VH-VL binders against q9h9l3. Designs and how they scored, part 383

Target 1, 176 residues: q9h9l3
Amino acid sequence: PRKMVAIDCEMVGTGPKGHVSSLARCSIVNYNGDVLYDEYILPPCHIVDYRTRWSGIRKQHMVNATPFKIARGQILKILTGKIVVGHAIHNDFKALQYFHPKSLTRDTSHIPPLNRKADCPENATMSLKHLTKKLLNRDIQVGKSGHSSVEDAQATMELYKLVEVEWEEHLARNPP
Key: E = the ipSAE of ESMFold2; O = the ipSAE of OpenDDE; V2 = 0.75 times the mean of E and O plus 0.25 times the DockQ between their complexes.

## First folded at step 19 (VH-VL)

Design Df1 (framework fv_amlenetug; at its last look DockQ between E and O 0.84; V2 from the best seeds 0.80)
Fold by ESMFold2, look of step 19:
Structure Df1 (fold): chain C 176 residues (1-176), chain A 120 residues (1-120), chain B 108 residues (1-108)
Amino acid sequence: as target 1 above (176 residues)
Amino acid sequence: EVQLLESGGGLVQTGGSLRLSCAASGFTFSNYAMTWVRQAPGKGLEWVSGISYSGEYTDYADSVKGRFTISRDNSQNTLYLQMNSLRAEDTAVYYCAKVPYRGSGSFDYWGQGTLVTVSS
Amino acid sequence: EIVLTQSPGTLSLSPGERATLSCRASQSVSDNYLAWYQQKPGQAPRLLIYGASNRATGIPDRFSGSGSGTDFTLTISRLEPEDFAVYYCQQRSSWPLTFGQGTKVEIK
């Protein structure tokens, strides 16, 4: 079978009034949860709002950060040809300025069987934190110092595994 | 072949100043963050300062903050450390080092270092 | 600030032996942001391992890193004559970046 990875990104505010979301960290894990990529990334434009409470990004992280263009190339090389799992993954792809084939994309925020296992409405958009607590008995994103994209990517992969057989069969039957 | 060559070290009195240079070659200098790390004689390694690839972001160890200034000239492939108000505790070999794209926050290439000796 | 304590201070071994070097952190090193360096007398440090377990480019596979949280290990599976040096661990989980005090691996 085709290799599968999970991705999570952290964004900072750029552009006018800090309203544009720009990539500042990206983590990718394999099926077993081993880290394939985890680097801080310096956006090509000035950072207006670090969004630290959610992103965990501080000025110090930018000192050693990889330029966006370089990081993007490295990330896309890892993603090419793989099934990519994420949570609200359209935001991650937007920050990467990238389109991944829909047939190879899995979004744990939009998987009805996963919501059903969590006793949630099948079409509701559930947070990663909530699904992880309900289905894996694990607390993630604890405190107010920001998220860990490694932790979040690992949780996302474990959540997908809970419905992988059912959902892959569904997608084979119902191609996007 | 990546090469980093520090210069500008020497003997200086307490309160004096020195400017260290690091000449870089064998890589696209302007695409990489750079750092200074020092080592007092017979002692371990201490991070001093870092600078982002464009120079926009800098940071310093508390022990040198306000006295040292890191800078870079990407057109000349050169990293600098301006050291003011030197103290005896600043006596060390000063290394410049390159930050890699993978494993950033570690330092993959180091210069041979330049000795700074601060005496009263 | 994360303090890294290396043990032993000195490790006396013969060529061909296995070396095991320890690095203990005063608090958890998040995301395994730990590196290992080798430094020979009169030379600059050389990066061996990053991310606790990833070999840097050009590093022989006799060098391996392991560990997580507060406890990290560098293993040299079979010492070569050129491996007798001082080894440092370094973390980037918390600012400022800090190094351990070093472990000297010397010829017995």
Scores: ipSAE 0.779, ipTM 0.889, lowest interface PAE 0.9, mean pLDDT 92
Fold by OpenDDE, look of step 19:
Structure Df1 (fold): chain C 176 residues (1-176), chain A 120 residues (1-120), chain B 108 residues (1-108)
Amino acid sequence: as target 1 above (176 residues)
Amino acid sequence: EVQLLESGGGLVQTGGSLRLSCAASGFTFSNYAMTWVRQAPGKGLEWVSGISYSGEYTDYADSVKGRFTISRDNSQNTLYLQMNSLRAEDTAVYYCAKVPYRGSGSFDYWGQGTLVTVSS
Amino acid sequence: EIVLTQSPGTLSLSPGERATLSCRASQSVSDNYLAWYQQKPGQAPRLLIYGASNRATGIPDRFSGSGSGTDFTLTISRLEPEDFAVYYCQQRSSWPLTFGQGTKVEIK
């Protein structure tokens, strides 16, 4: 019920051509939007592409960043046993090299009632920015500084709250 | 117990160079980012430089960019600050400080500092 | 850079009194990125609060932090003799990392 958190991660490009998405920031908020975790994270491999215009990550942020293995442990400790809400959350889990139980996962990019409320096709994948604007009348991911994972996590949680009752009932009848 | 001990401070002439050291103990040094913060006599705190746990990433305040170099030797549990082209305004107590995993960018442990005095 | 302005410059109080210190940021700072430090005379700074409201290890519960956006507060519910010192706020929301100019809590 209220044992719920929302997560959003920012990734940078590693590997020979920067095609590997590596965790560089993770933000976790509780049901009320309070920040439980927000840290920059150092990938184990050299960063080839910071993807700054999207991620907001810059080289300077890596100076005080937490090593990935340590951060991963901290994050998993927070997520364990919780209902985890995210947007396109499979990307976050992939970057974390962790997969939360499906029954305890809520992906706001795949909630038909949420899309319906936003006058969007139920089976379409809508962006967090679009849904937030339509349903919360709030602008996120604005400017040139890149995304704020805290804002995105908070928005994700707020969006889910709009359909929480309906969706939880649906999941109860149709467990994943 | 976490301990940080700065050394290398002293009197130096304008334009001179000095190398500070910070000996760390009581924690796994190689796992944590480190920072230098300075405090001019009777003044507040000023962030100077930071270095990631592996030493791969560094950053500096604009006031010291191009003149100071932060480095570390994880095998010796030691943090360094090479200061070149020193100016009078660099006169300060220099602290080394540990960066925690959570709350990175804050500093959970500080050394007692070493005084650097730059005179003309 | 984000400028942190602390007020008052000096706070004169007696032991047992409540101290309220303010830190105002020139730009919005995430709660998680605001810290407070204590520096006693002749000593190195000590971390008091991180993430605006979290007490560091070993910090007495008479110290508390609050605030959001651009306005943050450090409160000492009942001043102890050892609490008379200079207090600094610090942000890590934007680079470069910056400190406030400090508030001196002195004995009245």
Scores: ipSAE 0.807, ipTM 0.908, lowest interface PAE 0.6, mean pLDDT 95
ESMFold2 (binder alone), look of step 19: mean pLDDT 91; pTM 0.926

Design Df10 (framework fv_amlenetug; at its last fold request DockQ between E and O 0.94; V2 from the best seeds 0.90)
Fold by ESMFold2, fold request of step 23:
Structure Df10 (fold): chain C 176 residues (1-176), chain A 120 residues (1-120), chain B 108 residues (1-108)
Amino acid sequence: as target 1 above (176 residues)
Amino acid sequence: EVQLLESGGGLVQTGGSLRLSCAASGFTFSTYAMTWVRQAPGKGLEWVSGISYSGEYTDYADSVKGRFTISRDNSQNTLYLQMNSLRAEDTAVYYCAKVPYRGSGSFDYWGQGTLVTVSS
Amino acid sequence: EIVLTQSPGTLSLSPGERATLSCRASQSVSDNYLAWYQQKPGQAPRLLIYDASNRATGIPDRFSGSGSGTDFTLTISRLEPEDFAVYYCQQRSSWPLTFGQGTKVEIK
């Protein structure tokens, strides 16, 4: 059977007015929630807005950060050939400048059975924080220092496990 | 084989200046962040300063901010620490250290250090 | 600033024994961003463990790290003659980066 990992990224603002999202942290966990990767990453262009309230990224994190090109190579080696779980995961892939096969991609922000378990409309986009509170009785993204991508990746994997059997069977019957 | 060789230490009077160098070999210096850590005689380790792989980002311990300047020359594979307005409490062995890609903010290779002695 | 307090100050043991070294942080060390170093007399420190539990390159498997939050442990499962040294913990969760004061492991 195919190995499964969960990923979460934090982005900073680059480009005009800081509106471009560039990768500044990436965390990857395995099926059991063990951390496979967790590093701060220095974007290849000037950071205009650290977005610290959400990203947790500060200037000091960039001093020791891994160059984007190096980090990307390491991350893609981990993702290749695996089922990759994320929340709004296309944003993560965009920041990585990477396409992952749709057949191997799972996005917890767009799984109707998961929404149904949470008593939410099946085609609504629910936040990771909301789904985690409702379905796992767990508070994440708590405090004043921004999100933890390790915490978020772990929560994303646990949410997917709640619907894994049903959703994998659905995808086998209905290839994307 | 990664090697880091510090030089430029010695005896200097309070208020004086000294420039430390760290010659790097055995790895692609220009893609690794670097740091200085010091150890006063008989004491523990103290982080002093760090610099990103390109030199764009730097940071300093409060005890040295405004007096010390970290820099690098990627064409010469050399890290520098300019130390101005030296004080007796700056007396220490100064280590050059490499930041790894995994576990960044830990320091995977260290030089053997160079002793700076500040006396009045 | 996160203060790291190591205990014991000195640990006197014989080769073959298990060593357990403690590092306690004054506040939570986020994401297990804690490292362990070994320093022998007259030598530079050597990285053993990063991010609480990952062994650095070339470090024997008798060295292991564990812990989270404020309490971290370095374990040497079977002391060898070359393991008698001073050990430091270091956090990278908050600036400035700080080290513990050290634990000396000495031969009994």
Scores: ipSAE 0.852, ipTM 0.924, lowest interface PAE 0.5, mean pLDDT 93
Fold by OpenDDE, fold request of step 20:
Structure Df10 (fold): chain C 176 residues (1-176), chain A 120 residues (1-120), chain B 108 residues (1-108)
Amino acid sequence: as target 1 above (176 residues)
Amino acid sequence: EVQLLESGGGLVQTGGSLRLSCAASGFTFSTYAMTWVRQAPGKGLEWVSGISYSGEYTDYADSVKGRFTISRDNSQNTLYLQMNSLRAEDTAVYYCAKVPYRGSGSFDYWGQGTLVTVSS
Amino acid sequence: EIVLTQSPGTLSLSPGERATLSCRASQSVSDNYLAWYQQKPGQAPRLLIYDASNRATGIPDRFSGSGSGTDFTLTISRLEPEDFAVYYCQQRSSWPLTFGQGTKVEIK
C-alpha cells in the first residue's frame, strides 16, 4: 500500500498587480500528522502582496526562505508515489507548478461522504475551517496572524481519515 | 566541505566603522540565505542580521538597526556586514552562518568568527 | 520578541549520565521552530537539533529534542566526554530571531 501524506501551501501575490499566486510556504505531514516538510519559500518574482491575513506570510519570512526551484524539488521528492491529501489541493499543485496523478490525489473539499458526515450538502465546497470545526471540534485559522500550513495539513489529514475507508472503497470501484 | 571564513574584525574606537567579510566555499553560496550572529566575550549568542539568497530581503536586530548593513556578493561568494556608529556593546566575536533549506532560520554551518573590539 | 530562558544555568554531570536541558519561551513558539546548538570553548556553535526534534546532519542519536509551545527540552541520553559544553536554544518562529542565554554542561 502506498503511503499517504497531506499537503498545505501558502501563497503570496506576485506580478504587476499581485494577481499571480506564488508559493511562499509548504507543509507536508504524514498519516500520523508528523511534519515531513515545512519551509518558507521565496518566489522567483518580487512579492507584491503577502496576503498576510490569509497566508500568515510576512516579509521577514522571506529572509531565510528556500528558493522556489529548490523547494519544489524537495517537495516533489516527498510527494512522488504517495497518495496526496489536500483541501482544494488544485491550488497547491498549481502553486507548485506540479501535476500529481489524479488516482493518487485526495481533495477533502470534494469528498461527498465527508460533507455528509459534517451535515453539509454533499456537493458543496466547504472550507477546511468549517469541516475541522464540525468534525474534529477544533478551531483552526484563528486570529489575525494568518493560516498555519502545518495546522491545516494536519487537519486535512485528520478529516480524510474519518472517511478514508469509505472513500478508498469508492475510488476502487470508480477510478478517476 | 562547507567553509565560512570571517575577516575584517579588529580594534575600533567608539563611533567608528568596520566592514566584516565572510568568504564562503564548498556550497552554492548564491542559493542560500546567510546570517550574522555575534557573541560578546563570555556571553551568549545574539542574532544580528539575515539576508536572503538573492539579497533582496534583509532584517536586523533592533540593537543594530540603522547602524549595520548586511549585504552579499554572490559572484564572489562573500557575505558582508557594514558596521557604522559602533558602540562598546558591539564588542563581540562575529560569526557568519549558513541557513539551511530544511529548518531555515536555523544555522547549520558557522565560521570561526572574527573579533570586533570597540574601545572608548 | 520571544525571550528564551534556559535552565539550569549550569548542569554538573559525569560521563555516562543523562542530561536534560530546558528552554522556556516567553510566548508560544509556533510550528515548533526551535533549534539547539552546542558550543565548545573557543569554537563556533554547532547545530544539533532543528524544529524541536530533528537532528541535524551528523549529530549522534544520543541527542534528542522534544517539546512544543513554550517548553522545549534537549536530552543527551548518555553524556560523552566531548559533550561537555554550552548549549543554546534558538527560535525562528518570530522576528527577531533569538537565542537562550545558554546552559553549561560541565563535568562533575
Scores: ipSAE 0.925, ipTM 0.961, lowest interface PAE 0.4, mean pLDDT 96
ESMFold2, look of step 19: ipSAE 0.833; ipTM 0.913
ESMFold2 (binder alone), look of step 19: mean pLDDT 91; pTM 0.914
OpenDDE, look of step 19: ipSAE 0.847; ipTM 0.921
ESMFold2, fold request of step 20: ipSAE 0.844, 0.836, 0.839; ipTM 0.919, 0.918, 0.916
ESMFold2 (binder alone), fold request of step 20: mean pLDDT 88, 91, 90; pTM 0.865, 0.928, 0.914
OpenDDE, fold request of step 20: ipSAE 0.924, 0.924; ipTM 0.961, 0.961
ESMFold2, fold request of step 23: ipSAE 0.851, 0.848; ipTM 0.923, 0.922
ESMFold2 (binder alone), fold request of step 23: mean pLDDT 89, 89, 90; pTM 0.888, 0.905, 0.911
OpenDDE, fold request of step 23: ipSAE 0.924, 0.924, 0.925; ipTM 0.961, 0.961, 0.961

Design Df11 (framework fv_amlenetug; at its last look DockQ between E and O 0.93; V2 from the best seeds 0.74)
Fold by ESMFold2, look of step 19:
Structure Df11 (fold): chain C 176 residues (1-176), chain A 120 residues (1-120), chain B 108 residues (1-108)
Amino acid sequence: as target 1 above (176 residues)
Amino acid sequence: EVQLLESGGGLVQTGGSLRLSCAASGFTFSNYAMTWVRQAPGKGLEWVSGISYSGEYTDYADSVKGRFTISRDNSQNTLYLQMNSLRAEDTAVYYCAKIPYRGSGSFDYWGQGTLVTVSS
Amino acid sequence: EIVLTQSPGTLSLSPGERATLSCRASQSVSDNYLAWYQQKPGQAPRLLIYDASNRATGIPDRFSGSGSGTDFTLTISRLEPEDFAVYYCQQRSSWPLTFGQGTKVEIK
């Protein structure tokens, strides 16, 4: 049976000048939006830039954080064999050091029918915040304290549901 | 079987110092964040301090900041709390606790506690 | 700092009855980062519920948690003799980590 989950990650800056994106939080929700996983993760490399305005990650979150290797193992067990929905999901998989089968991957930043519903150019890359406001009439990522990956994963799943029937049929006829 | 054993409690005068130890067994200590929580006699629970699995990150309650230092020795599977400038209100049972991978920031295993009594 | 206020202070019930314990936060507890603990006299606390509604390992299904935002509830569907204890809620949404003052569940 094809189970579907949505994932969202928050990244911090590591490496030279903080330019490498490393995983610091991951949230996974099921089709109904119930939280299956939500943990702060301590990257194995020194954090140079918390990117707090967007990530919501502060130094204090690292005190209780799960080691990257452990968290990765837990996350991959949840993702294996499932359709995984995300927004710009390549970034999430890169931070996980993982590539999910393309046939089981759904990226709400690259679904033309979803852009069309939002009255946007079909091939434009739209932010999650913008799509959520336009199509769900909800404000996410509000304020200056950063994003919630739970909120973002839930929004991503709801956006996908708007085009799920059409897009799943398209992919069945046009395997990636 | 996860086991946490605190030691080092006792009677000390105001302004004095104590060092608490927490010996860990039954799990890979160096993979888990750890916490100290205290409970004054007949009172509720108060978070004191936490430390990341490697020891790189620490945090403290305002009531103890600048006076207490949390540390760990992963080669000895031991968590420490250095308590300086002790006050009467620091009198409590001190527990060490383990932080789980799921629900991190909750405390899934606790030691038996060690009593610290601060008198004038 | 998030202050957690538990009610009632004491809940007097008989075995077999349903217990409902409340925990109210002074500000929103983001992402349901709230835990519940049980503590019996002379013992360390035991984790029951994490992140509002997830039972910890080995916790019987008569314990359940619910709520979001500022209002959280621990429910014990049918009290057993071993359930008479003090219960604490604890948040991990904001630093410092804080506990509620406790609710004592005692035999009526």
Scores: ipSAE 0.756, ipTM 0.898, lowest interface PAE 1.1, mean pLDDT 93
Fold by OpenDDE, look of step 19:
Structure Df11 (fold): chain C 176 residues (1-176), chain A 120 residues (1-120), chain B 108 residues (1-108)
Amino acid sequence: as target 1 above (176 residues)
Amino acid sequence: EVQLLESGGGLVQTGGSLRLSCAASGFTFSNYAMTWVRQAPGKGLEWVSGISYSGEYTDYADSVKGRFTISRDNSQNTLYLQMNSLRAEDTAVYYCAKIPYRGSGSFDYWGQGTLVTVSS
Amino acid sequence: EIVLTQSPGTLSLSPGERATLSCRASQSVSDNYLAWYQQKPGQAPRLLIYDASNRATGIPDRFSGSGSGTDFTLTISRLEPEDFAVYYCQQRSSWPLTFGQGTKVEIK
């Protein structure tokens, strides 16, 4: 079987009025939750909105940040050939300006068995925070300091592991 | 081989100014964030300032805010530290250091430092 | 700011012995953003470990880092003569970046 990693990205606002979501941090963990990648990333354009309350990103984080084009290369190298797990992962890929093969993508925001296990409607889109609390009895994204992409990636992986067997079987029968 | 060479240190009176330079070679300077770290005689290390690869983003320790200015000339592969309103407590060896892509915020290469002595 | 306190202040050991250095943070260091540096007399610091447990390029495997939260450790499994130096921890979890006060590893 292919190796599995989980990814979570934080974005800031660039462009006019900060409406463009640009990658500002990316975290990747392996199946065991070990951090494979975690870096602040500098968007190619001026940051208009750090979205700090949610992203946790501040101006000082950009001082030592990795240029986007370099970071993107590093991240893609890690993701290539792997099953990539994420929550609402399409946003992460969009920010990366990269799209992983659908057959190798696992989005925990769209896994009915996971929702069922959490006593949520199977077709509902539940937050990572909610699922993590319900299924792992763990609080993430607490406070006003913003999200930790490492924490979120780890939680995402742990959630997926709860339904991995069932979901992989489902996907085998119903390839995307 | 990565090389960082600081210069510009020396003796200066309190209230005076000094400009440090750091000449970089052995890597694509313009692609990396850089930092200044200082060490008072017989003391530990203190972070002073950092600058992003393009120079757009800078930050400073509270102890030097408003007095020091970090800058860079990527065409010359040179990092600078303009120090104004110098104080006795600014006396230190000043190191320039490179910030890696992986583990950013750590410093993977250091110069040999340049001594700044501030006297009354 | 996050204050890093290293212990002991001085560690006196002989070549071949195991060295264990501690770095304690005044508050949790997020995402294990803790680095270790070695500084020999008259020389610039050298990066040993970054992000708590990652060995920097060219660093011998006798150096290892561990820990999380507020407690971090640098271990030198078997001291070599060239390992006697001052060691600093440094966090990048919170701004401003801060260093520990250093631990001197000296020959007994």
Scores: ipSAE 0.600, ipTM 0.858, lowest interface PAE 0.8, mean pLDDT 95
ESMFold2 (binder alone), look of step 19: mean pLDDT 90; pTM 0.917

Design Df12 (framework fv_amlenetug; at its last look DockQ between E and O 0.94; V2 from the best seeds 0.83)
Fold by OpenDDE, look of step 19:
Structure Df12 (fold): chain C 176 residues (1-176), chain A 120 residues (1-120), chain B 108 residues (1-108)
Amino acid sequence: as target 1 above (176 residues)
Amino acid sequence: EVQLLESGGGLVQTGGSLRLSCAASGFTFSNYAMTWVRQAPGKGLEWVSGISYSGEYTDYADSVKGRFTISRDNSQNTLYLQMNSLRAEDTAVYYCAKVPYRGSGSFDYWGQGTLVTVSS
Amino acid sequence: EIVLTQSPGTLSLSPGERATLSCRASQSVSDNYLAWYQQKPGQAPRLLIYEASNRATGIPDRFSGSGSGTDFTLTISRLEPEDFAVYYCQQRSSWPLTFGQGTKVEIK
């Protein structure tokens, strides 16, 4: 079987009025939750909105941040050939300006068995925070300091592991 | 081989100014954030200032805010530290250091430092 | 700011012995953003460990880092003569970046 990693990205606002979501941090963990990658990233354009309350990103984080094109290359190298797990992962890929093969992508925001296990409607889009609390009895994204992409990636991986066997079987029968 | 060479240190009077330079070679200077770290004689290390790869983002320790200015010339592969209103407590060996992509916020290469002595 | 307190202040050991250095943070260091540096007399610091447990390029495997939260450890499994130096921990979890006060590993 292919190796599995989980990814979570934080974005800041660039462009007019900060409406463009640009990658500002990316965290990747392996199946065991070990951090494979965790870096602050500098968007190619001026940051208009740090979105700190959610992203946790502050101006000082950009001082030592990795240029986007370099970071992107590093991240893609890690993701290539792997099953990539994420929550609402399409946003992460969009920010990365990269799209992983659908057959190798696992989005925990769209896994009915996971929702069912959490006593949620199977077709509903539940937050990572909610699922993590319900299924792992763990609080994430607490406070006003913003999200931790490492914590979120780890939680995402742990959630997926709960339904991995069932979901992989489902996907085998119903390839995307 | 990565090399960082500081210069510009020396003796200066309290209230005076000094400009340090750090010449970089052996890597694509313009692609990396850089930092200044200082060490008072017989003391530990103190972070002074950092600058992003393009120079757009800078930050400083509270002890030097308003007095020091970090800058860089990527065309010359050189990092600078303009030090104004120098104080006795600024006496230290000043190191320039490279910030890696992986483990950013740490410093993977250091120069040999340049001594700044501030006297009354 | 996050204050890093290293212990002991001085560690006197003989070559071949195991060295254990501690770095305690005044508050949690997130994401294991903790690095260790070695500084020999008259030399610039050298990066040993980043992200709490990753050895920097060219660093011998006798150096290892561990820990999380507020407690971190640098271990030198078997001291070599060239390992006697001052060691600093450094965090990047919170700004400003801060260093510990250092632990001197000296020959007994």
Scores: ipSAE 0.800, ipTM 0.906, lowest interface PAE 0.5, mean pLDDT 95
Fold by ESMFold2, look of step 19:
Structure Df12 (fold): chain C 176 residues (1-176), chain A 120 residues (1-120), chain B 108 residues (1-108)
Amino acid sequence: as target 1 above (176 residues)
Amino acid sequence: EVQLLESGGGLVQTGGSLRLSCAASGFTFSNYAMTWVRQAPGKGLEWVSGISYSGEYTDYADSVKGRFTISRDNSQNTLYLQMNSLRAEDTAVYYCAKVPYRGSGSFDYWGQGTLVTVSS
Amino acid sequence: EIVLTQSPGTLSLSPGERATLSCRASQSVSDNYLAWYQQKPGQAPRLLIYEASNRATGIPDRFSGSGSGTDFTLTISRLEPEDFAVYYCQQRSSWPLTFGQGTKVEIK
């Protein structure tokens, strides 16, 4: 009877040579795809590499951005107690400096039945873009302007719904 | 109660300078991005400039770039707009506005504005 | 730059009537990054709606926003006397941030 949300984050490069991934945008949607949260976030440390090609983050987005500590508090309030769906979701939790219970975590990059539906190797890590095109007949992440975390979170939720009954039963029988 | 109070407007000749101030109270000023928006008499709204909560990031409309400088003093809860090389087209009411944590890039609280008149 | 065109320019209605205001963008507004403001004579603008459909704090539920892409709508389900004002849409999906030219809602 637990509520379910999907999350997607965009990161920028901080730290030495811009190699540390720091949160710069986070989007959360509910089961129906309605946006619960979507904000640009200013990391607490200096941005070395905006990674715009993938992140869609530009310098001007930081002008109005929410401080990381404030955004983190808001995001964690939304996630607490819920089943959280994401794609390669470990990276999102790392950027949030947060650990969500594994029993409440769903990662669409690691669901064998989902890969099977896409006619992909069950043990392969498939990109969100390819799964969405194959299984939902939708193009996301179009163009060179970077990703939209709202679109990506919505796609992630729709992908999970394709295997939700099967996968929830699997997890109930095989607790992580 | 959030309060924003602009000051420093007035009459100035073309080519002149003015500095606008916005005194903030009722919220933790240093945690919020701030913006200037202007409105020429009888006209619509035009975004002028914005500044991040720390002051590290700023941006400007093309029409004012190189002539206007946004800044903030978080110890005094004050936002500034230095306006140089003023033109007749800069005549407007200048509003100071606060950026919210939710819906950032929209502006949830506005001051009552200060009028800048630039005469030829 | 995204140009926002509001229609109608003026909307003449009586209290109790429904108002429908349109905002059309010259390019798609990503992630529904569109806001609506109300401005009464002699006053500063007031945020009504952000991200196309979310009411700002303290905004009554007679105000609703909808739309996506290039077409957005502000609806006032039942006009109150205090709702006669100018309404502006504003986008933040592309730099520079831009406002529509306004729709004046006036008493018939």
Scores: ipSAE 0.778, ipTM 0.893, lowest interface PAE 0.9, mean pLDDT 92
ESMFold2 (binder alone), look of step 19: mean pLDDT 91; pTM 0.925

